# Designs tried in a protein design chat: VH-VL binders against UPF0128 protein PH1314. Part 3

Target 1, 225 residues: UPF0128 protein PH1314, of Pyrococcus horikoshii (o59052)
Amino acid sequence: MIKMLEGYYIIENPGVVPAERRFRMKDLKAWGYDLHLGTIEGERAYFISKTGERHEGETYIFKGKEYHVSRTQKEIPENARLLARIIIERGNPYLEVWLEEEDVKFPLTKEDPRIILKRIWEKEKLNQLLKHVRAVGLTTDFYKDNVFTQGIPLPYEEYPPKVRRVLREVKDIHRDLTGFGRFVFQYFGEVDKMHNYRLYWTLPTLHLFDIDIANEVDKVLGMLD

## First folded at step 12 (VH-VL; framework fv_zigakibart)

Design f31 (from d1 with heavy chain L103M)
Fold by ESMFold2-Fast, scan of step 12:
Structure f31 (fold): chain C 225 residues (1-225), chain A 120 residues (1-120), chain B 107 residues (1-107)
Amino acid sequence: as target 1 above (225 residues)
Amino acid sequence: QVQLVQSGAEVKKPGASVKVSCKASGYTFTDYYMHWVRQAPGQGLEWMGYINPSGGYTKYAQKFKGKATMTSDTSASTAYMELSSLRSDDTAVYYCARDYDWMTGYFDVWGQGTTVTVSS
Amino acid sequence: DIVMTQSPSTLSASVGDRVTITCRASQSIDSWLAWYQQKPGKAPKLLISDASSLQSGVPSRFSGSGSGTEFTLTISSLQPDDFATYFCQQYNSYPYTFGQGTKLEIK
């Protein structure tokens, strides 16, 4: 299980040190993630306990773990780890998370269906996807579409038409996984003037399955522009 | 030859329901999203929503949520659109239309249309 | 919702004429626009996608142009078979929306 939703939840302006990842709370809830996380009414944060009770700026215990909700960073104890914060930009709530390297990956077992599904993602399909990326012209600056912010995953249908056209080359893989999750194409900004993307298969739970194609996609996009 | 064939015209009373069918042939039914578009007499086209026949996933325009229900039968290569609690302003020609590819949003193949008339 | 407005609503022309139909979006839709032709009693027919891409089997006298909020459909030399109603459609954002239509009539 990824630790991204445990610990401290706060609402504040972005600090000097940005979060490692950022998620829209509505997207997480729509994807079926079981969030015992703060809800937002205006600019106030509320935390929902395991019993469904709603609290503001308080400490909760869920499954033996202690969670702290604070509206300011100054209320976080000195010896505590900040796991996530809630931020409101242009009226939209986001969840920003601080993850260790281990927390972005989860162990797979022979019994885990994710191992079987991951085997469907193969080198030939990646090569086909890269050819399709060139064909549909993702060298155009779709960043202007402002459909997603850096690091925010979107449900398949909310991506721009060009991105959805690229993903159709993996339609067989996507179709096979649709009953269990969604493919999410994330934009992480520019690295060395190339667009930084990742393709994730996400479950409607806190489990993530990472199919990292960012380096190969960026090579193709960078070379065509 | 790719073709969409719809069911025949219907005349209904206010408060009734109607179910329109759209039978696909000449292509793999589950490879393309199916959209529904209506056109009131003398008016323009109005997008109602779509269904992905592969998984049965649907998306509706807000105006049709709770009003229209889209389903599909993969073995029969047929899509359905049911409209409930009919009113006189539901009188229209209802079209099924195939998405050009998987989720492009424009439609290359259209059914011939089903006229639904709601009158007392 | 994105509102699509066509002009003119009705256009009278003669065979051989060059005709132009305009479609405006209430906000930018980049190039995510299609054009359809509809004859009385018939289903619409796709003519152009992605603002300017002519569909297979559509005569070369049809062309589309534009981006952002202003789009144009042009018929370079009108034929008798072209008298019909024309619709633009955006597919940039849900819900997909159509213009009100432009009826092309014999003068």
Scores: ipSAE 0.000, ipTM 0.425, lowest interface PAE 14.9, mean pLDDT 63

Design f32 (from d1 with heavy chain L103I)
Fold by ESMFold2-Fast, scan of step 12:
Structure f32 (fold): chain C 225 residues (1-225), chain A 120 residues (1-120), chain B 107 residues (1-107)
Amino acid sequence: as target 1 above (225 residues)
Amino acid sequence: QVQLVQSGAEVKKPGASVKVSCKASGYTFTDYYMHWVRQAPGQGLEWMGYINPSGGYTKYAQKFKGKATMTSDTSASTAYMELSSLRSDDTAVYYCARDYDWITGYFDVWGQGTTVTVSS
Amino acid sequence: DIVMTQSPSTLSASVGDRVTITCRASQSIDSWLAWYQQKPGKAPKLLISDASSLQSGVPSRFSGSGSGTEFTLTISSLQPDDFATYFCQQYNSYPYTFGQGTKLEIK
């Protein structure tokens, strides 16, 4: 069975500044990614995945097309450009990048692989935070839509110390991810004698509903200083 | 307030053993790796290893394998580092230090240090 | 093992000066480098992580830069409280290793 694989890929393209002047395989590895050579509809393409994943010889449905992975690549092609889907949402253009089957949108900027990869690296930093949050027993979710589950407002001082530490880290990462999205941290009360906390990462949006939620987040983040 | 408080100075003869303690307070002891770093007079800092207090897993620098033993007491929120077969070149200040975020490898909180002097 | 070498080993400076300390790794450590400050008789204090990330509560006059094998700690306007020994530390691979230290002393 052909597996579904959503993500991003690099296709060789004439006229691009050589990759070794912009970024290198070492940079991708430092950001936690490996590069794989393959083909999409017979054309050479490069697929980026998290370090340690094995894809050689596999075939995936990638952005509606069959992608066959030939091997893990040890160097970045000189004439490479990252491909992503362009989405217009509420009048604003975004580059949609698929990571670990999560839908992530970045405000459209210049078509520069370094900027897109920097945002992917910043998301990987956030994923490390979220894995830590999950490891200490807190729940995390990514929302695809502007619909939020209603939580209980809770002042910063009333959170347990480990939760306050997570909120400080969210504040720092939020600064690094300007334009990438919004974080909503909510308390849902006690269920089965356990306190339930959730950290949401939302897609960028201009909805008024998101502004109201952002005000609540800003109140908590403002207390972290 | 997060604190690491270490045991007092020790003077030992060559061949003896010493056990240094590091008592944690102000945070959940099992949520952070505890590292040990020493500083000999006139020399730089030297990483010895770490213990994960959750489960007791340890990792040692090769030089200290078989010489240092790291343990922890979760009920007392205390980490220990024992050095065996002491030599004069083990004279140093020994620090415990908390890993910033359970697997990061840099240290945000340090104990005040325990001076161990090995002399005859 | 990765060897960390700091330059200079001793630096004399005056209050208000811009001070730069360099740390070199014997092989690439990407950005997995931290900087610490140590005052006489005290434990080290974390200043910077991931080569350039300033720790909360550390004055903005401190900054870090670099990647791969060459790293720099800069103090933009030296204050009396900054006279101390500074250490870099790599955490790219085990064993973790420190530079030999740079002693910043008053001129």
Scores: ipSAE 0.000, ipTM 0.403, lowest interface PAE 20.9, mean pLDDT 68

Design f33 (from d1 with heavy chain T104S)
Fold by ESMFold2-Fast, scan of step 12:
Structure f33 (fold): chain C 225 residues (1-225), chain A 120 residues (1-120), chain B 107 residues (1-107)
Amino acid sequence: as target 1 above (225 residues)
Amino acid sequence: QVQLVQSGAEVKKPGASVKVSCKASGYTFTDYYMHWVRQAPGQGLEWMGYINPSGGYTKYAQKFKGKATMTSDTSASTAYMELSSLRSDDTAVYYCARDYDWLSGYFDVWGQGTTVTVSS
Amino acid sequence: DIVMTQSPSTLSASVGDRVTITCRASQSIDSWLAWYQQKPGKAPKLLISDASSLQSGVPSRFSGSGSGTEFTLTISSLQPDDFATYFCQQYNSYPYTFGQGTKLEIK
């Protein structure tokens, strides 16, 4: 079994959250939150500002939508959709985006990261794509199995048979965004629900809720048009 | 129509070298890895290594490092395996075999085999 | 290296018999195992991949099963064309290794 990663979660449509617990994106940016300074206490997730103040992960407003931030699956309301999870692995932040099948069918712009990833798959040689696929997720799950080290891409030939099989399946269905997402996401979430999809996205040296991170989340989720 | 055709039998003296060829036809040569497997008389199969004709990447079983050299000629759709410093225990039938798909690790198409006899 | 051991080394059977050949790995190889048939003077022929996936054109009387360290090739009703040597091969790790072979002979 693949070990689950700890981190933070961002979910869309949290339902009714009291106005007193809502945050604006500008306020979070002003507080200078940093993923590397986040802490976990019990089942609650917290963000630590650059000044040392601690804020619990709660609902925030971004681009007119309300999001709830939570660390664990246990804190996610029943039937809520998980849009993104922020994972801290050895001090490095990763954005894991969870998608339902309906989410991958909403209109895609030519600036959408999913279209860019699909183009990279079609244009680049497998060794280049493997570097990108590794960066977006393979290192988190396969590193937990002590298969390979973080940050060093392997030649395709040196990956274990299970990894090569996943890459062969992704190659064959890459032109179908739903199919591509299903095989990549199911590999990282083989114990998850059949309809859950995830994409891993590296967040090098960026601060949580900096405009660049917010823009990447927007692009992946299709909120920008 | 997919075929692998190997060069003819060779008889060599100890210390010599031999180069076996494997000509592919009926498919895109650079889309498949090519493996080499040998079989001593009356014995089992022994995997020697592979070559990726796209780019020339090679991997050898430890026993064959420094002993076997695998190369390919994409314009001729031909793979080669050269074995140096031959000894009597190198007497075997040498097969080239096509990997099923993207280094699956099992082989769907085989050459007919090349007998190499090392005698003094 | 992963050592593959087949049993029996030789099996005598009659047409119409159900025969089983066993292959054991010295460590777990999940389902990363293929079976080949080899007739005298010929190259091996792929029969089964991934322990149980029958290759196209191979008669349905052939089947494979197993996972981890113990695998079985079964011929449900032996035909004259089936007398040959059978080899298992692991592709879980390098170097790829074969069993020593099981020779199926007429009783």
Scores: ipSAE 0.160, ipTM 0.640, lowest interface PAE 4.3, mean pLDDT 64

Design f35 (from d1 with heavy chain T104Q)
Fold by ESMFold2-Fast, scan of step 12:
Formats: sequence, structure tokens, C-alpha cells
Structure f35 (fold): chain C 225 residues (1-225), chain A 120 residues (1-120), chain B 107 residues (1-107)
Amino acid sequence: as target 1 above (225 residues)
Amino acid sequence: QVQLVQSGAEVKKPGASVKVSCKASGYTFTDYYMHWVRQAPGQGLEWMGYINPSGGYTKYAQKFKGKATMTSDTSASTAYMELSSLRSDDTAVYYCARDYDWLQGYFDVWGQGTTVTVSS
Amino acid sequence: DIVMTQSPSTLSASVGDRVTITCRASQSIDSWLAWYQQKPGKAPKLLISDASSLQSGVPSRFSGSGSGTEFTLTISSLQPDDFATYFCQQYNSYPYTFGQGTKLEIK
């Protein structure tokens, strides 16, 4: 899947269109909508449903009049069609919408998230080769790994010397990705003579972004060779 | 140009205290840890400890706990090392040294050294 | 504490010679070792980090090798500017410790 985190969808009979054409998807939850990842014809897609109305494998996003994706709204003609696209910019997932008839160009995300994950994976793999240091988490999925409740909180200066190497790499990766998500580093102590840590790349809206880094890296590496 | 400039030589009596300064220039002072290393006449180098200027966090070698005090003034880009209850075996050249990056543990820039002589 | 022992303590050599200085750690330090050069009356200068990484601006005639407990600093073709005292330093564990130094002098 070449555009796993990109694409656009057709919203039929939207009823209203936002006055602003771009907004963060996490705001939809504050407006009483749930977001979840699914599949449409072999491609990953994001689904929007009213809170408490979860429809597995259904594309509520294509039944436009049933869901309003913005606090600010404009009335639109009957049978109008909206195009909606999910992009990631500076670590934030956005929903961009426009009328199909409009001559509007929305830019592609400046950096493909998969390329960023490849950089993280390559540095992480290198760090795993260091003696007595290993990564125990290589995913962006906080729900799967319960990130919020784990790890030993230490001032950076008190981490073991070899763990400081990993922290320096995390700092360098974060600097390369200024504003593009947030890195969470967790240290679990020394287990079986190995220093164990976990690295997560987070988006502001975690439930929209579930990536198996190993699978995506293999795919991206094949494309970049 | 990145530089660490230290205060001048000091002659002290046993029991006194001495405070050595290290003024940084040419880089962002709070981005690098500052270490203190001493060298007694004709002897090797001895690591004393470090300070993180960003938060003021310090770490001392066991031998210097309760003996040395490291501080920093971020507005002046200056690190300090105070040594108390001086003895003749504290006679040494004292260096400040910048950690390469994020507490790597090796030092890419050094001050010129401050000679401290303890004599009665 | 990890004890760092350098050999030889003094080395006499001529310009153009290949010289090797050895540093031994009392326990494994992996590759967490740096080499410094110190001239009389001057502060030490970093030459090599992580056992083998040459610092920017240091001549390519300097090289480092080793891991675990045995490390070497090599100068492939000695120049007049290279006569100095050389120190190894481990940063595997606290306290950081230095070797006693190797004085490289003119033969």
C-alpha cells in the first residue's frame, strides 16, 4: 500500500460544508464523533460515526448528510459532493474537505510518514546492536502497548551511559522531525543484563494512527531501493 | 568561536575555600553539560563531576561529594566549582570541559585551566 | 572504579615513525573510550571518541581501535606537532576515569 495514510473519500449529500476547509481530526471527537481505522477495497480508510454508533466495515463518511465534521458550517446544494482527504502535517492529522466542483488544490503532506518511520527504524535497529541496550517497543499504537502506565521516570542525567546513547538518537530524530508528532521514551531498567527501553512516535490523535513499523519498513525499503 | 575561559590562578591556605569560574562563549550554554577535571602536578587527570546548566542538576564523583560544589549562572553563561576545606593535596590545575552532546561522557572543548596552590 | 592502565608510560620516537599506545581497562568498557592529546602547559584536546571515531579537524594519521578491555591509539607517520602526552578515558560507568598518560618524546 503505497498511500496507506493518504487518499481521499467521496462524501455524497453532505448537507453542509465547513467554513474552514481544514481542521484537526481530534476535534471531531469533541463534537461527538468517534474515529476508527478500517478498510475499503483493500485500502486503509478512516471512518467517522456519531459517538456510540460504531459500524465495523461501513463507510459513514460516504453518507454525507448524516455527519457534520465541523463546528462552523455552510449550507450547500442538494446532491452536492465533498471530497475529503486525510493528511499528516507537522505530526497532526487533518481532514481537508472541498466541493468536487471547486478548483482547489490541497498540497500533499511534505513528508510521507512512512519515510519518517524508516528513519526511526534504521536508528532503532542500529541502537539495538549496542551491547546491553535493546528496544522493546517499535510501534505508534499506544492502545496496544498501554504506554501511559509504563516505564521508570528518571531525569535524563540519571539514565545509564548506554541508555544516554539511545536518548541522543531520539533527540536527533525529533530534531529532524520538528513539530511532526511527539516521541515518548520509556525506560524499564536492567533485565537479564540488558537495558530495556521503548520508543513511540505519537500523533495528537493516537486512535487514527496504527502502524506496524516492521511491516511498513519492509515495504518502504523495497520502494526506496 | 567556541571557548571556555577560566578564572586566574589562586593561592590559598589550608582550611580555606576556592571558587573557580568557567565562562562559555560561542555556543548555547544550556545545550551542553559542563564537567570539572583536575590534574595534580605530575599526575594524571581526575574527573570530579558535572553540572547540567539547563536545570542545575549535578553529579559528583564519590570522593568529591561534600567537598566540591558545582553551580552555574545561565544569564552569564558561566559555570562555577567551589572546593571547600582545602588541603595541600588539593593543589592542582582545575579544568572545566564541555560534554560533546547530551551527556556523552567525552569532552570536545576544554578551558585553559586554573592553577590552585594550597600552601601554609 | 574502573582502572585505566596505559603502556608504555614513556615512548621515544622519530618523525616519520609509526607509534602505537595501548590502554587497558580493568573491566569491559565496550567501546566507551576517548583519546586526548595534551601539550605542556595546555589543556587536553579530544582526538578520538567511541574508541575509533576521529574528531573533526584531527589529522587522518591518528586512528583508534579496540573494544572491551584492550584499546590502541596509532599515529601512522609521526609529525613534530605530535610530541605530547596522550590520555585514554573511559565513560562506560561512573566515575569516569583516565589512564596515567603516555609521554611521547623525541628520540
Scores: ipSAE 0.005, ipTM 0.444, lowest interface PAE 12.3, mean pLDDT 66

Design f36 (from d1 with heavy chain T104A)
Fold by ESMFold2-Fast, scan of step 12:
Structure f36 (fold): chain C 225 residues (1-225), chain A 120 residues (1-120), chain B 107 residues (1-107)
Amino acid sequence: as target 1 above (225 residues)
Amino acid sequence: QVQLVQSGAEVKKPGASVKVSCKASGYTFTDYYMHWVRQAPGQGLEWMGYINPSGGYTKYAQKFKGKATMTSDTSASTAYMELSSLRSDDTAVYYCARDYDWLAGYFDVWGQGTTVTVSS
Amino acid sequence: DIVMTQSPSTLSASVGDRVTITCRASQSIDSWLAWYQQKPGKAPKLLISDASSLQSGVPSRFSGSGSGTEFTLTISSLQPDDFATYFCQQYNSYPYTFGQGTKLEIK
């Protein structure tokens, strides 16, 4: 029987990637997950589910295509890319992978990985906006609360009118679920190019460089005109 | 068609080293892990370790750590396995074998084998 | 290490016979087991993976079953080309280990 495929994905990297730029997951099963191998239109694709779930021989719909699950995997390919979780399960603990350090694991959190990624994306956009604000002699302490809601670390009313206009537009972009979904997909889909950049979920500085994020930031900066 | 071709038979003295080659053809060399397995005369198969040709990452069975060295040459689509400090009980046929998938752990394509004889 | 033990070590049979080879693991390996066929002077050939998944091009008379610690390879109607040595292999944990082999010979 056919049903919607939900969970984490790992895509294979068909190109040659130097070992030092790959990521490795030390022990996925110790974190309570199993990795499954399957195919989409003849191409290998990976699906992650909670330990104990049986998926062998099942067929799911993913992005309008059939995904056929072949078997459970014991090892993760060194040059595979990790994709973010595509669904949110209520009440479950959440997991992130450290991509730079093989032995370092991000602690489990009550926050959904999507919310953490959104917060990082908001920090990146805010940092670019703040560079523009600094060009006109303004400064801010975005370390104040270490948590960004809608990417605004200071009280909104403390910003100049032109900056407030841009912040409103950045906030509106952050509420765009389609744009956020694209960010999540592209971020993890390109992680093998950025594995030297550790993700600091609790820090206001962002170490991830993403060309698509840069393009969105450029668009936001253009809104000042 | 997919094929692994190994170097020819070797006869070595105790204490010497030997380096076996395995040339891949018919597929993208860097897309598959390469394993090494040996078989002593009249005995079973013994897994030695693997190399990921895409970057050179290796994993050895504990018995072969410090004894075997696995390397690869991507431009030549060739994997190598060197054994040092040879003893008479290293006499075996040595096989290279391609992992079925992204480290599936079982092997769909095997080299023809290289006989290494260690004798005084 | 996980020790793989095959039984019998040698089996004599006739063409047309139903033959069963057993492989036991010293601890649970789930279904992470493959079967190989090896003829004298040749490299092993993969027959079955994941305990029961028949490889493409392998005759349907071959089948595998089992999980956990006990596995079997069955040949439903033995053919002349089937006289060979058979090995099981676990890939549940490192180091990967093989059984000692079962030699299937003409009765």
Scores: ipSAE 0.000, ipTM 0.435, lowest interface PAE 17.3, mean pLDDT 66

Design f37 (from d1 with heavy chain G105A)
Fold by ESMFold2-Fast, scan of step 12:
Structure f37 (fold): chain C 225 residues (1-225), chain A 120 residues (1-120), chain B 107 residues (1-107)
Amino acid sequence: as target 1 above (225 residues)
Amino acid sequence: QVQLVQSGAEVKKPGASVKVSCKASGYTFTDYYMHWVRQAPGQGLEWMGYINPSGGYTKYAQKFKGKATMTSDTSASTAYMELSSLRSDDTAVYYCARDYDWLTAYFDVWGQGTTVTVSS
Amino acid sequence: DIVMTQSPSTLSASVGDRVTITCRASQSIDSWLAWYQQKPGKAPKLLISDASSLQSGVPSRFSGSGSGTEFTLTISSLQPDDFATYFCQQYNSYPYTFGQGTKLEIK
């Protein structure tokens, strides 16, 4: 069940989407949709209702805002704002945040790490993501396999100098966040003179709860508010 | 060839201070954290703290706060660890050690150790 | 602080033996554990990182296993140069802590 969140990219401002393809999670549940019956064909995703009808699209409305949720892991529309991605490896939730190099600045270590986290990543809604992931209660086994859908962490010396500066700052935060999780970093190269990288955050201890998949998706969407 | 070369043995009186050096070569000094670990005679290893040479950020084990001071000189690729108000129970071999990875705190390269004896 | 406890404190064995050293954490450290070998008068040498990842240049007879609070270091066929003291180290949280050491001695 929880595996249905695996590979999702959560994108704000995907552009104009016709209303007939804008489905609220509660509406999908009420209409008899089962996300377990979803399929991906090429660049598009489809959901199959319990009656066998095929419906295209992954746009959801939560608290009056429109979000695009996609299982395609290689390309994200230009000019869309990537907020977060949930990946699940052997039942363990990983929080993935896309960072631009210029956006990361860490203050001196006199500050509480929780305040640093809130300041630096608040606009990416990381604080709300952490809150909702904790509420879900998933068991973690961080770094057991270290396998991720896009990229593999490079040896430190192989990262560009600007990325290495950001990683040293992330390492400082990582060491100060006992109990708040651990980071795994991946670098995806340079596109349009901007360095693209992902920071995975795992929570150290969450316990699995037997919950409805629709409730899990609602919580993920709630993180974006 | 990556190496950490430490300063020589020191004999100090109680109440004195000692400053141990650790000179790095064969890699970019500012790209790796430098840790300090001590070992009292016949005992196990005790982590003291680290310094990030790229900004001077330091982290100390609680026991060494106000007791140890870690610094670095980027132009000389050298890290330093100073202990103040020495007591006989500070007698130990002091090691500098490099982080293997930017995310972890396991140590792939160690200095040869500096023996500090506090007596008489 | 996370307390690391090794057992046994001393282990007597013969060349060719399979030996196992155990390390226990006072709370879960997931897989954030390293193993070191130390010979008299020498600095420690890294053997294994992340509980089970053998370091380059370390003989394949060494292996590590475990997660959470219980970890083991195994030497599948003891050689003369393996008689040394072995230490585990957690790096899940600071202060980083070491076990008290296991001294591997000739039987």
Scores: ipSAE 0.006, ipTM 0.454, lowest interface PAE 10.3, mean pLDDT 64

Design f38 (from d1 with heavy chain G105D)
Fold by ESMFold2-Fast, scan of step 12:
Structure f38 (fold): chain C 225 residues (1-225), chain A 120 residues (1-120), chain B 107 residues (1-107)
Amino acid sequence: as target 1 above (225 residues)
Amino acid sequence: QVQLVQSGAEVKKPGASVKVSCKASGYTFTDYYMHWVRQAPGQGLEWMGYINPSGGYTKYAQKFKGKATMTSDTSASTAYMELSSLRSDDTAVYYCARDYDWLTDYFDVWGQGTTVTVSS
Amino acid sequence: DIVMTQSPSTLSASVGDRVTITCRASQSIDSWLAWYQQKPGKAPKLLISDASSLQSGVPSRFSGSGSGTEFTLTISSLQPDDFATYFCQQYNSYPYTFGQGTKLEIK
């Protein structure tokens, strides 16, 4: 039985070397909403249904591609809106994310810390955040796979001058978005604890900024006991 | 004042190789990537790839992998593009171009172009 | 590859006219698009970056707009120096690709 279905798909990448070395702001949004709403797993993908029905064992067509649901599902709020679509290629660990709409409408609770992230994303300049994420991604494009995938930064002096200039400018942008950056680091620290995996796309590239940024990440992660 | 100056026109026979040079001045050569773009007679522009002069890292369009070789000489502030196994459909004007900044790979400064004609 | 399609391929206009050239991407490129002007026998010249950012030294009669898959270049009051071929370029993903060009000719 094949059904047409739309929802959120999040790809877990716990120990597999990523095939793609760039990421987009869309990836961060997708990860956020995976944890907020609960997940099901299938072929290293988590599917979040808009309707909250069980989809385990069924096959769905989403944007012309066939997806098989292999794992247990949690209930999804009825007024969830598709913010990001993640298209998985069968057998491909690559994360491909689409933004369908900018705004998010979910049932909000007073104490949910993810509400702050949503408000920040809704009111901040998304173009600046996208440039920030792309700049960090570009830094990894010029180095060997093992540095990018393992999150090990090069000594600052070993980066090409263009990359060093980019890192300085990205740090300035990050400083201007400090409240958002702090929240994102804290949120991804919680993601790592819940799923016992590392996000090689985002967190390792943040460590490429410099020692100060790595120390801020460590500080935030230390608060998440 | 930023400038890119390319080597002169070349006429080659099929199967030969050609090496085009692009000398940069007026800016720090290692701070910007150098791209290569070609234009066949009466046709549009085709991106070939780039080189980062600071580390020698290169990226090629799939069509030019194994066909084009990009190199640079930082002491001379010069980039090179060598095209091998020339065919008549490689006849084009070849441009070097500097990317504008680190995010956006659009080209704010272009060389004057080098005409390469492949004929028997 | 992302295919860039320009319309029209040729446009005839008179000095003083308002001219628009369209560029369409086969998939979303956000605002990662540049416009170039090329005169016969010369290298292309950057006019506009990031879909709408006018390059320093380019006359204010040139403007760009659009995002996603549909983009336009507008010349508000055509001058003699503006007769040339115009190209759009996406730099959202590799390989970078150009439109086929729009030739702006004297009517």
Scores: ipSAE 0.000, ipTM 0.424, lowest interface PAE 14.4, mean pLDDT 61

Design f39 (from d1 with heavy chain Y106F)
Fold by ESMFold2-Fast, scan of step 12:
Structure f39 (fold): chain C 225 residues (1-225), chain A 120 residues (1-120), chain B 107 residues (1-107)
Amino acid sequence: as target 1 above (225 residues)
Amino acid sequence: QVQLVQSGAEVKKPGASVKVSCKASGYTFTDYYMHWVRQAPGQGLEWMGYINPSGGYTKYAQKFKGKATMTSDTSASTAYMELSSLRSDDTAVYYCARDYDWLTGFFDVWGQGTTVTVSS
Amino acid sequence: DIVMTQSPSTLSASVGDRVTITCRASQSIDSWLAWYQQKPGKAPKLLISDASSLQSGVPSRFSGSGSGTEFTLTISSLQPDDFATYFCQQYNSYPYTFGQGTKLEIK
């Protein structure tokens, strides 16, 4: 099992150094997963079908610097599509949003899901996602004086009111996507949502420790508008 | 119908403790933070602190740390605020108030208030 | 602590008047301000959040404005039900703090 990296802010798969995280996507593709069709929540992969149903894949198992991915690709529908994801390519994170696919439809809503998704992920909502990424990265003096230092996430209650406002906006976006599957963010769990709210990035970790990576996230989110 | 119903008026001697209850109905009790606010006679409002009923996490204004204790009973949908070592200047109406959403810090539903009189 | 100061402390007005109540913060609170109405013997009622967002069920004659350190609550055409004490509250920083209140009374 990959050991915890003490002091790292994003700890969902904390056994790897930042440089290794930048190559996880390429490694996952090499293992036979199309990241356009799946997301990773901790050690579990899942895909969202065009009808909005969630199909869960096999759990990924990471050991040391050598990753062993147990996969049953045949059990994960090839027609499943991500609605959004954060990925890292060539050391840069980016947000990919697929909102206007003609065949995207979710059975759990009485409204056309494409209209809802288009509304939610219009320009202002992508800007709110950017604000959230910045706000989370700035907790515990993690991003100060244009340098990143190691830090740990605060309990929800200890975040400044401004940061909590951003987190509530992310919650509202995520709530509107419940039943549709998850774009980029997922809650810690249904239990304790109110005080143990955590966000998981679609790719195992989004490395925001370097100012260059933070600047690239900023640029990419601007470009998606 | 969302409602907060508080316990009745209390008269206490200096040095005693008082425990005020606040029973919630009409919503999922564990989904909202509960705040406590007091108001001395003819004075303004003073925020005391909050409790998250889901996990029991509490936050107190510095003045009330070690003085007030906030608890909750999820099975009864009831929040409690106990004030110890009462002094005459603790005489006030005590309100429980529901946070609007995910600890916004403003309050959309209020209890009717509990008058606590500290007299000697 | 952020100190909230309201002015005036007492305001006399007649039905149909336009009244304005001011709230000042000792440091910037962005727009993290709420307004409450309190009638004698009753709990406060939330009127406005985020400096200008009118709460459901609150009459449209109530409006709020401002940002940073200076905020106003306006009642465009005063009604008999509006005679009450009004409080502003900041939620930018702990501890949350209220103004001392503005008592709106009949002229």
Scores: ipSAE 0.149, ipTM 0.618, lowest interface PAE 4.5, mean pLDDT 63

